VH-VL binders against q8ixk2r445to577. Designs and how they scored, part 125

Target 1, 133 residues: q8ixk2r445to577
Amino acid sequence: FFGMLQNKGLTDYCFDYNPPDENQIVGHQVILYLCHGMGQNQFFEYTSQKEIRYNTHQPEGCIAVEAGMDTLIMHLCEETAPENQKFILQEDGSLFHEQSKKCVQAARKESSDSFVPLLRDCTNSDHQKWFFK

## First folded at step 7 (VH-VL)

Design kk44 (framework fv_axatilimab)
Fold by ESMFold2-Fast, scan of step 7:
Structure kk44 (fold): chain C 133 residues (1-133), chain A 120 residues (1-120), chain B 107 residues (1-107)
Amino acid sequence: as target 1 above (133 residues)
Amino acid sequence: EVTLKESGPALVKPTQTLTLTCTFSGFSLSTYGMGVGWIRQPPGKALEWLANIYWEDEKYYNPSLKNRLTISKDTSKNQVVLTMTNMDPVDTATYYCAHKLYPGRAFDIWGQGTMVTVSS
Amino acid sequence: DIQMTQSPSSLSASVGDRVTITCLASQGISYYLAWYQQKPGKAPKLLIYAASTLQSGVPSRFSGSGSGTDYTLTISSLQPEDFATYYCQQHYSTPWTFGGGTKVEIK
């Protein structure tokens, strides 16, 4: 699977990674922005190691959840994917984070005019369902 | 059908406080993602965003005017109120309220606007 | 604050002409750009959002394009009812800022 990772509940929003500093492409939060259909900052790949990879810049980034947090942060990809970078894309569209046993949900970021993907208890909400376009 | 209508005084004296009310129909400000903003336009000049309020009472203000502005909502009355203190003749403008579907989206439906003249 | 620079500030064109209006942002705005049309004495009307998505009910002669900091509104075949001032707006980051406007006068 590869392409723009779109939310079923927030139908206009896609995973987006647009770091403010091109010299520091990792360490920033993944956000949700209006789907523009052109790839670039919204182009992600789901790998056989269960990673969500961002390939627009070099070196390539992999989405991770830091210990004790619920936010998705861009990290450097590793030769063998660490557990905090593994997401199971389920048949119903849920993205299950194995290490935390939680699901990725589209949610509003506090004090921000934007939406972000956050880890939440798994529900059958369309805000927790994702697909590649 | 989404509609919005501004109301308030047409004339304000310098140093007074302006209070404008936006009354709307066709949506609820308790609905996830919904917002209402205020934009003004001095005669013959460009549009300037003032403030925005979202369904969970989250508020945003233009920093150049933040210490003068207060935005609030009454969800049960379908109203959003903007208060602006210490009015000056340069604040003479048409004031609009507008609907916003989600954070990060554009203002898709606008009220007709209400002209406010600040003069002694 | 993100500054939005529109060019030209005004133009005159004949019915049937192709008209282009440019909007330049002081930093990247990730397609969070809207175009509005304002006729004399009326409220603005949303034409385009997300840089290139046409608002429902807007004629197909209007189109938007661009990426990063540089965006364009195009009217493929100008009609008499297109006499208006056009504004771009970034809605990427607060404060949401508008361009200075482009007045389109039909010859």
Scores: ipSAE 0.038, ipTM 0.662, lowest interface PAE 5.7, mean pLDDT 87

Design kk45 (framework fv_axatilimab)
Fold by ESMFold2-Fast, scan of step 7:
Structure kk45 (fold): chain C 133 residues (1-133), chain A 120 residues (1-120), chain B 107 residues (1-107)
Amino acid sequence: as target 1 above (133 residues)
Amino acid sequence: EVTLKESGPALVKPTQTLTLTCTFSGFSLSTYGMGVGWIRQPPGKALEWLANIYWNDEKYYNPSLKNRLTISKDTSKNQVVLTMTNMDPVDTATYYCAHKLYPGRAFDIWGQGTMVTVSS
Amino acid sequence: DIQMTQSPSSLSASVGDRVTITCLASQGISYYLAWYQQKPGKAPKLLIYAASTLQSGVPSRFSGSGSGTDYTLTISSLQPEDFATYYCQQHYSTPWTFGGGTKVEIK
């Protein structure tokens, strides 16, 4: 699977990674932004190792969640995917982070008028359902 | 289908409190993500955002005016009310209310505006 | 607060001209930029949101581009009804701020 990772509940919104410095592409939070269809910042690949890869820039980035946190951040991809970089895309569209036992949900960014993907307790909400387009 | 209309006094004296009402149709402020904001424009000047209220009663204020502003909604009446205290001649402006589809979106549909003159 | 610097403040143009207006944000705004058109005595009308997405009903001669801090509105062939004041707005972070406006006048 590859393409724009779109939310079922917030149908206009896609995973987006727009690093503030083009020379420093890792360590920042993944956001949700209006799906624009122009690839680049919204183009992701779901791999056989259950990684969500951002391969627009080099070196390639992999979405991760650090222990005890709920935000999705960009990390460097590793030869063998670590547990914090593994997401299970279920048949119902839920994106399950097995290490934390939580699901990725479209949610409000604290202190900001914007949306971000965050780890939340798994529910049957459309805000927790994702698909590649 | 979405329409908004501002109402309130055309003339306010210095130190008085201004109350403006935005009455809308074509959407409900109980709908997830929906918001209504207030923007003003002094004669011949640029637009200035004042306040915003969302479906979940979350409120945002322009920090330069926060101690003077209160925004509230009455979902059953399809109304949003803005109150601004201690009016000054510099607050003379056309006041607009506008619809917002979701947090992070632009103001897509605007009311016609209501002119408020602050003068003794 | 994020400052929006709009240039030029005014320009004179003829029907059929290509018009370009620039908006510079004091920090990155992740495409959270809108363009509005305002005619005398009227409310602003949304033209473009998400930096480049045309609002429904807006003519295709209007286009937006840009990323990071630098954004541009282009009118490819100016029409008589396009003489107006144009404003950019960042809606990334509160307080949401507008540019100073660009008045497009008849040459």
Scores: ipSAE 0.014, ipTM 0.643, lowest interface PAE 7.6, mean pLDDT 87

Design kk46 (framework fv_axatilimab)
Fold by ESMFold2-Fast, scan of step 7:
Structure kk46 (fold): chain C 133 residues (1-133), chain A 120 residues (1-120), chain B 107 residues (1-107)
Amino acid sequence: as target 1 above (133 residues)
Amino acid sequence: EVTLKESGPALVKPTQTLTLTCTFSGFSLSTYGMGVGWIRQPPGKALEWLANIYWDDDKYYNPSLKNRLTISKDTSKNQVVLTMTNMDPVDTATYYCAHKLYPGRAFDIWGQGTMVTVSS
Amino acid sequence: DIQMTQSPSSLSASVGDRVTITCLASQGISYYLAWYQQKPGKAPKLLIYAASTLQSGVPSRFSGSGSGTDYTLTISSLQPEDFATYYCQQHYSTPWTFGGGTKVEIK
C-alpha cells in the first residue's frame, strides 16, 4: 500500500518529490528519479480514494493535475479527494487520471536533465506502466 | 558492449579552437534516454565536467565555460563533437567522453581519453 | 555551483584493511552521488551511483552510504588492485562537480 512508484519502461526510475523549499511543499512539479530505496522523497501512499499521497513532510500532499495542464503537481490533500487528485492504478500498470481521461507517462522535461510524469493519451507503452515496490 | 574513443589534435596553439570527436559503439544516441558527456582532467588535478548532449539533442554546458563550448552529435555516424574556442595553456588536459544511460544517471562507461597540450 | 570536498586527500593502507573515504557536498544532493576509481594512466571507472547502488561488475567489497550532504565510500577488505585515486561526483544538479580525489596507496 506504500512504497516507491516505479516505471516499467524507465526501469530504474521512481516518482520523486523534492521541493526547492522545504517550507513551501505545495505547487511544485513531481519528477522522476533513480529509485534509491531510502524512502523520503520517493515514498508514496496509494489510498482507497485513489490518491497518491506524499507523507514525508507536513502538511500531507496529494498529487494533482490542474485543468488544461499535463504536469503532476503537489497540492494539499482534502478530506474528500477532488477529481483532479484521483488516479486509477490499473491491472496492466496504467495510471489513469480520471478527470482528464489520460494516462501518466514517463517523459522528458523540456530543456532539463530530468524525467517527469506527464499526462498523455493512453497507449500500451511501457513508459505508461507503473508499479509499487 | 559499450565503447567510446576520443580523437583530435594532440597540440593546439593559444587562441586556436579545439575540436574533439567521440566515436562510440554498442549504443545509439537515437535510443530514448541516452547521452554522451565530455569531462577533462588537467595533469595531476581533479575531473571537470564540460558538456553533455542527449538523444533528443538537448545540450548542457558548464557555465564557467559555456561561451567557449559547443556540443553536437551525428547520430548516423555514432559521433559526438565538442568544440572549445580560444584555447589557453591552462586548458591543457586529458579529455574524456563518457556514456550516460538516462538523465540523472552517472557516467558509466568512459573512453580512454585524449591528451591535449596547449603550447606555442 | 555545488562544491564537493573529499577527505582525506591521500591514505596508505595494507591489503585486508577497511578503507573509508568521505565526500561532503556544499548543499543537500538527495543521494545523487557517484564514486569513481581511477588507476594511473587510465580513465575513471564508475563504482557506485545514487549513493549506494553498485555498478554492474563492481566487487561487493565496495559500498556507498550517506544522505543529505555527507557520503562515504567503504572498501571492506583492500586488495592490491584497489591502488587508485577515488573521486566522488554529485549528479544532482548541473554543473556536475567532482571532489578533489583521494589517493589510496597500498603499503
Scores: ipSAE 0.202, ipTM 0.759, lowest interface PAE 4.3, mean pLDDT 89

Design kk47 (framework fv_axatilimab)
Fold by ESMFold2-Fast, scan of step 7:
Structure kk47 (fold): chain C 133 residues (1-133), chain A 120 residues (1-120), chain B 107 residues (1-107)
Amino acid sequence: as target 1 above (133 residues)
Amino acid sequence: EVTLKESGPALVKPTQTLTLTCTFSGFSLSTYGMGVGWIRQPPGKALEWLANIYWDDYKYYNPSLKNRLTISKDTSKNQVVLTMTNMDPVDTATYYCAHKLYPGRAFDIWGQGTMVTVSS
Amino acid sequence: DIQMTQSPSSLSASVGDRVTITCLASQGISYYLAWYQQKPGKAPKLLIYAASTLQSGVPSRFSGSGSGTDYTLTISSLQPEDFATYYCQQHYSTPWTFGGGTKVEIK
């Protein structure tokens, strides 16, 4: 699967990655922005290794969650996907992060006027349901 | 149908405090993501955003107005109140309140506006 | 603060003309740009948000495009009811800022 990764509960919001420095593609938080349909910053690929890849730049970035954290950040992809980069996209649309046993949820970033994907205990909330558009 | 209406005094003397009320229908500020903002427009000039409040009581203020602004909500009354201290003739403007569906969205439905004149 | 510069400040056009208005941001705003229409004595009306998403009920002759710092509003075939002042707004970062406006006169 590939395309814009959109939230079912938070209408018209998509995974977005647009770091301020184009020469440093890793280390920044993945955010949620209004789906604009122009690809680029919102174009992701879900792979057979259960990675969510950002293919806009080379080398490719892979979404990861560091131990003890709940934020999704961009790291370099590895030849064998490490556990912190594995997300199971289930038939109901939930994104299950295997290492933490938690689900990706659209949530408010309190310090800014934005939403972000965060790891939360799994629920059947539409805020935890995602699909490629 | 979302509707908003501003109310408050039409005339304010310099140094006084302005209090404006936005009364709305068709949505609730207890609904996840909902917000209401205040925007003003001096006669013949561009729009200027003032303040915004969200369903979770998170508040934003325009920093150029230097602590003159307070925004609050009463979700049970469907009202948002803006208070602006130390009014000056340059604050003469039409004041609008407007609905925002989610953080990151634009202001989609606006009230009719209320004209506030600041003069002695 | 992000500064928004609109051009032109005014224009005159005939019914049926294609009209374009531009908006420049002082920094990248990641498609977080809205366009409003304001008729004399009335409140602004949202036309477009997220640079290119048409607000419900807005005629298809209105379209938005752009990226980074550079955005345009296009009216493909100007109608008499399109006489108005148009404002852009970045809704990316607070304080949310508006352009100076573009007055469109039909004649």
Scores: ipSAE 0.215, ipTM 0.755, lowest interface PAE 3.2, mean pLDDT 89

Design kk48 (framework fv_axatilimab)
Fold by ESMFold2-Fast, scan of step 7:
Structure kk48 (fold): chain C 133 residues (1-133), chain A 120 residues (1-120), chain B 107 residues (1-107)
Amino acid sequence: as target 1 above (133 residues)
Amino acid sequence: EVTLKESGPALVKPTQTLTLTCTFSGFSLSTYGMGVGWIRQPPGKALEWLANIYWDEEKYYNPSLKNRLTISKDTSKNQVVLTMTNMDPVDTATYYCAHKLYPGRAFDIWGQGTMVTVSS
Amino acid sequence: DIQMTQSPSSLSASVGDRVTITCLASQGISYYLAWYQQKPGKAPKLLIYAASTLQSGVPSRFSGSGSGTDYTLTISSLQPEDFATYYCQQHYSTPWTFGGGTKVEIK
């Protein structure tokens, strides 16, 4: 799968990665933004290794969740995907993070006027359903 | 169709508290992502954002006025209330409430505004 | 707080002219910029959000562009109903701040 990763519940919102420093593509939080946003920041690849890859910048980034955290952070991709970078895109659109046993949900960022993808207990909510457009 | 309408006193004396009510239709503040904000505009001057409340009770205030402002909602009545204490003639302005679809979006539908004059 | 500097403060134009209004943010706002049109005695009307996305029902002669700190509203062929005051707003970080406005007047 390749393209914009859009939320079913927040119909106009997509995964977006726009780090403030173009030369530092890792370490920042993945956000949700309007699907008709500017630039290449909304194009992701879902791989056979269960990675969500950000191919717009070099080197390629892979979305990860650090142990004990609920935010999605951009890391460097590895030749063999580590467990914290594996997400199962299920038939119902759920994006299941294997290591934590939680689902990616569109949610408000704490103390911020923005949406972000966060790990939450799996609920059959449309805010936890994703698809490539 | 989303509509909003402001109501409150047209005249307020210095040091008094202003209470404005925004009554809306076409959406519910229990719906995920919905918000309502307040913006004011003194005669002949620029727009100034005051406060915002979202479906999840999250509240935001302009820091320059935070100690004077309180925003609340009554979801069952489709109302958002703004209270501003210690009014001063400089607070004379048209006060607007406006709909906001989702955090990160702009204010897309505005009420007609209500003029508040602060004078002795 | 993010400061929004809007220029020019006023301009005179004729029907059919291309009009350009600029907005400068004191820090990067990642395309979180909106443009509003306000006619005398009326509430502001949202024209554009997310720097370049037209609000439903807004004529295609209005367009937004820009990135980082620098943003532009363009009216490709000014119509009589376009004489108004225009405001930019960053909707990136609270407090959400507006520019000082640009009054577009008949030449």
Scores: ipSAE 0.322, ipTM 0.788, lowest interface PAE 3.3, mean pLDDT 89

Design kk49 (framework fv_axatilimab)
Fold by ESMFold2-Fast, scan of step 7:
Structure kk49 (fold): chain C 133 residues (1-133), chain A 120 residues (1-120), chain B 107 residues (1-107)
Amino acid sequence: as target 1 above (133 residues)
Amino acid sequence: EVTLKESGPALVKPTQTLTLTCTFSGFSLSTYGMGVGWIRQPPGKALEWLANIFWDDEKYYNPSLKNRLTISKDTSKNQVVLTMTNMDPVDTATYYCAHKLYPGRAFDIWGQGTMVTVSS
Amino acid sequence: DIQMTQSPSSLSASVGDRVTITCLASQGISYYLAWYQQKPGKAPKLLIYAASTLQSGVPSRFSGSGSGTDYTLTISSLQPEDFATYYCQQHYSTPWTFGGGTKVEIK
């Protein structure tokens, strides 16, 4: 699967990654913004290794969650995907982070107009359901 | 059909407080995602966003004016109220309210605007 | 705050002309740019949001393009009703900021 990774509950919002420049893709938080349909910063690939890859830049970026954190961060992809970079996209649209046993949820950033994907306890909320478009 | 209409005083003296009301129809501020914002335009100048309120009572303010602005809603009356303190002649402008679905979307339906003149 | 710079501030054109208006953001806004049309004495009307998504009811002669910091509104064949002032707005982050406007006048 590849394309714009859209949220079912927060309609018209997609995974988005806007690095400062193409040579500094690591360490920034993945965000949610209106789906623009133009690829680039919103183009992601879901791989057979259960990675969510950002391949607009080389080397490719992979979404990861650091131990004890609930934010999704861009990390460099590795030859063998580490456990913190593995997400199971389930048939019902849930994105399950294997290492933490939590689900990716569209959430409002504290005291901000911004939305971000965060790890939360798994529920049947549409805010936890994702699909590629 | 979504419609919005601004109301308030046409003339305000310097140092007074301005209160503007936006009355709307065709949507409810209890509906998920729905929001209403205020934008102003001084004569012959560009548009300037002032404040926004959403269905969940989340409020956003332009930082340059935040200490002067208060936005509130009355969902049962389909009204959003903007209050701006310490008015100055430079605040003379046409004030618009507009519908906004979610924080990250554009202002898609606008009221006709109400002209506010600040003069002694 | 993100500053939006429009150019030109005004232009003169004839019916049938291809018109382009540019908008520059002081930082990357990831395609979150809207274009509004405003006629004298009237409220602005949304034409385009998310850089290239046409608002319902807007004629196909209007199109938006661009990426990063640089965005363009194009009117492929100017009509009499298109003489107006056009504003860009970044809807990426608060405070949501507008460009200075471009007035499209009859040549």
Scores: ipSAE 0.007, ipTM 0.645, lowest interface PAE 9.5, mean pLDDT 87

Design kk5 (framework fv_axatilimab)
Fold by ESMFold2-Fast, scan of step 7:
Structure kk5 (fold): chain C 133 residues (1-133), chain A 120 residues (1-120), chain B 107 residues (1-107)
Amino acid sequence: as target 1 above (133 residues)
Amino acid sequence: EVTLKESGPALVKPTQTLTLTCTFSGFSLSTYGMGVGWIRQPPGKALEWLANIYWDDEKYYNPSLKNRLTISKDTSKNQVVLTMTNMDPVDTATYYCAHKLYPGRAFDIWGQGTMVTVSS
Amino acid sequence: DIQMTQSPSSLSASVGDRVTITCLASQGITYYLAWYQQKPGKAPKLLIYAASTLQSGVPSRFSGSGSGTDYTLTISSLQPEDFATYYCQQHYSTPWTFGGGTKVEIK
């Protein structure tokens, strides 16, 4: 699977990653932003290693969640995907983070008026359902 | 079609409390993602955001005015109410309410505005 | 708070001119930038949101561009109905802040 990773509940919103400095590709939070349909900063690849890869810049980035955290951060991809970078895209659309046993949910960012993907307890909410477009 | 209309007093005396009502149609504040905000504009000056309320009753206030502002909604009446305490002549402005589709979106549909003059 | 600096504060232009207005944020706002048009005595009208997405019904002569902290509104060929004051707004983080406005006056 590859393309724009869109939320079923927030129908206009897609995974988005646009680092402010092209020399610092990793270390920033993945956000949700209005789907523009042009790929680029919203183009992701779901790999056979269960990674969500960002290939627009080199070196390639892989989405990760640090232990004890709930935010999705861009890290460097590794030859063997570490557990914190593994997500299972289920048939019902849920995006399950194996290491934490939590699901990715479209949620409002604390202290701001923006949506971000966050780890939350798994539910049947449409805000936890994702698909590639 | 989405429409909003502001109502309230045209004249307010210093130290009084201002209460403005936004009555809307074409959407419901029970609908996921919907919000209504208040923005003001003193004569000849720039726009200043005041407060916002969402479908889930989450409220945001401009911190420079937060201790003076209260926003509330009555979903069954399609109304949002803004209350501002201790009015001063500097608060003279046109007050607008506006529709907001989702958190992270802009204010897409605005009311016509209501002019509030603060004077003795 | 995020400060929005808009330039110029005013400009004079003729019908058919290309007009550019700039907006500088005090920190990165990741395309959470809107542009509004306000005619005298009227409410603001949303022109562009998400930095470059035209609101329904807005003429194609309006375009937005930019990234990070620097954003631009361009009117490719100014029309008589475009004489107005234009405001940028960051909708990234509360308090949502507006620029000081740019008044586009007839020359």
Scores: ipSAE 0.123, ipTM 0.714, lowest interface PAE 4.5, mean pLDDT 88

Design kk50 (framework fv_axatilimab)
Fold by ESMFold2-Fast, scan of step 7:
Structure kk50 (fold): chain C 133 residues (1-133), chain A 120 residues (1-120), chain B 107 residues (1-107)
Amino acid sequence: as target 1 above (133 residues)
Amino acid sequence: EVTLKESGPALVKPTQTLTLTCTFSGFSLSTYGMGVGWIRQPPGKALEWLANIYYDDEKYYNPSLKNRLTISKDTSKNQVVLTMTNMDPVDTATYYCAHKLYPGRAFDIWGQGTMVTVSS
Amino acid sequence: DIQMTQSPSSLSASVGDRVTITCLASQGISYYLAWYQQKPGKAPKLLIYAASTLQSGVPSRFSGSGSGTDYTLTISSLQPEDFATYYCQQHYSTPWTFGGGTKVEIK
């Protein structure tokens, strides 16, 4: 699967990563923005290794969650995906982070007028359901 | 169909507190993501955003208006209330309330506006 | 705060003309730009959101484009009901700010 990773509950919102500098693609939080269909910062690939890859810039980035955290951040991809970079995209659209046993949810960061993907306890909410467009 | 209507005094004296009520229908402010904002427009001037409240009671204020603004909601009455303290003639404007579907969306449906004149 | 600069402040046009209005943000706003139409004595009406997405019920002669800091509203063939003041708004970061407006007047 590849394309825009869109939320089922927040139908206008897609995974988005816009690094401040093309030479520094790592260390920043993945966010949700209005889906615009122009590729680039909203183009992701779900791989057979259970990675969510960002291929717009080189080297390729892989979404990760650090131990004890709930935010999704961009790391460098490895030859063998570490556990913190593995997400199980289930048939119902849920995106399960096995290391933490939590699901990716479209949620609001406190004091922000935008949504971000965060790890939350798994529910059957449409805000935890994702699909490639 | 979403509708909103502003109500409050047409004339306010300098130093008084303004209280405006937005009464709406066609949606609930308990719905996930939903919000209501207040925007004003002085005669012949541009639009200025004042405050916003969301379904989860999260509030945003224009920092240029400092501690003068308070926004609150009564979900059971379908109302959002804005108070603005220490009114001054420069606060003379048409005040609008408007619907917001989610954080990050534009204000899609607006009330008709209510004119507030600040003079002695 | 993000500053929104609209140009021109006013323009005169005739029915059938192509009209373009521009909006410049003081920093990148990632397509979080809306366009509103306001007629005298009336509330603003949302025309476009996400820079290029037409609001339901808005005529197809209205279109939006742009990216980063630079955005444009185009009316492909001006109609009598289009004489109004147009405002852009960024809703990327609070405080949400509006442009100064562009008044489209009959020539």
Scores: ipSAE 0.114, ipTM 0.731, lowest interface PAE 4.7, mean pLDDT 88

Design kk51 (framework fv_axatilimab)
Fold by ESMFold2-Fast, scan of step 7:
Structure kk51 (fold): chain C 133 residues (1-133), chain A 120 residues (1-120), chain B 107 residues (1-107)
Amino acid sequence: as target 1 above (133 residues)
Amino acid sequence: EVTLKESGPALVKPTQTLTLTCTFSGFSLSTYGMGVGWIRQPPGKALEWLANIYWDDEKYYNPSLKNRLTISKDTSKNQVVLTMTNMDPVDTATYYCAHKLYPGRAFDIWGQGTMVTVSS
Amino acid sequence: DIQMTQSPSSLSASVGDRVTITCLASQGISYYLAWYQQKPGKAPKLLIYAASTLQSGVPSRFSGSGSGTDYTLTISSLQPEDFATYYCQQYYSTPWTFGGGTKVEIK
């Protein structure tokens, strides 16, 4: 699967990664932004290793959640995907982060006028349902 | 259909506190993602954002107006209230309230505006 | 604060003309840019958000483009009802700031 990873509850919002410096792809938080259909910062690939890869720039990035955190950040991809980079895309659209046993939810970023994907307890909410467009 | 209407005094004396009420219909501030902001425009000048409140009671203020602004909501009445302390003649402006669909979105529906003149 | 510089401050045009208005941000705003139309004595009306997305009900002659710090509003064929003042606004970070406005008046 590849494309723009869109939220069903926030109907116009997509995963977005826009690092301040394209030469430094790693270490920044993944955000949600209005789906623009132009790929680039919103183009992701879901792999057979259950990674969500950012392939637009080199080196390739993989979305991860650090231990004890609820934010999604960009890490370098590895030959064998570590557990913190594995997300199970379920048939109902939920993105389950197996290591934490939580689901990715569209939520507002603290002290910011923006949405971000965060780990939350799994629910049947459309804010936790995602699909590639 | 979303509609908003501002109400408050047309005249305020210097040093007094201004209280403006935004009454709206067509949405609820209990609905996920909904917000209401306040923007003002002095005669012949640029628009200036003042404050914003969201469904979850999170508030944002323009830091240039530090400590003068308070925004609150009464969800049951479909109202948002803005107070601004220590009014000055330079605060004379048309004050607007506007609907905001979600964080990260633009103001899509605006009230008609209410003119506030600050004069002794 | 992010400063929005809008140009020109005014322009004269005729019905049928192509009108271009520009907006420059003092730093990158990642497409968090809106365009509003305001007629005398009335509230602003949202035309475009996310730099290039038309608000529902806005005629297709209006278009937005740009990225980073540089954004443009274009009216492809000016109509009588389009004589108004146009404002850009960044909503990337608080305080949200507006441009100084461009008055489009009849030639």
Scores: ipSAE 0.157, ipTM 0.738, lowest interface PAE 4.3, mean pLDDT 89

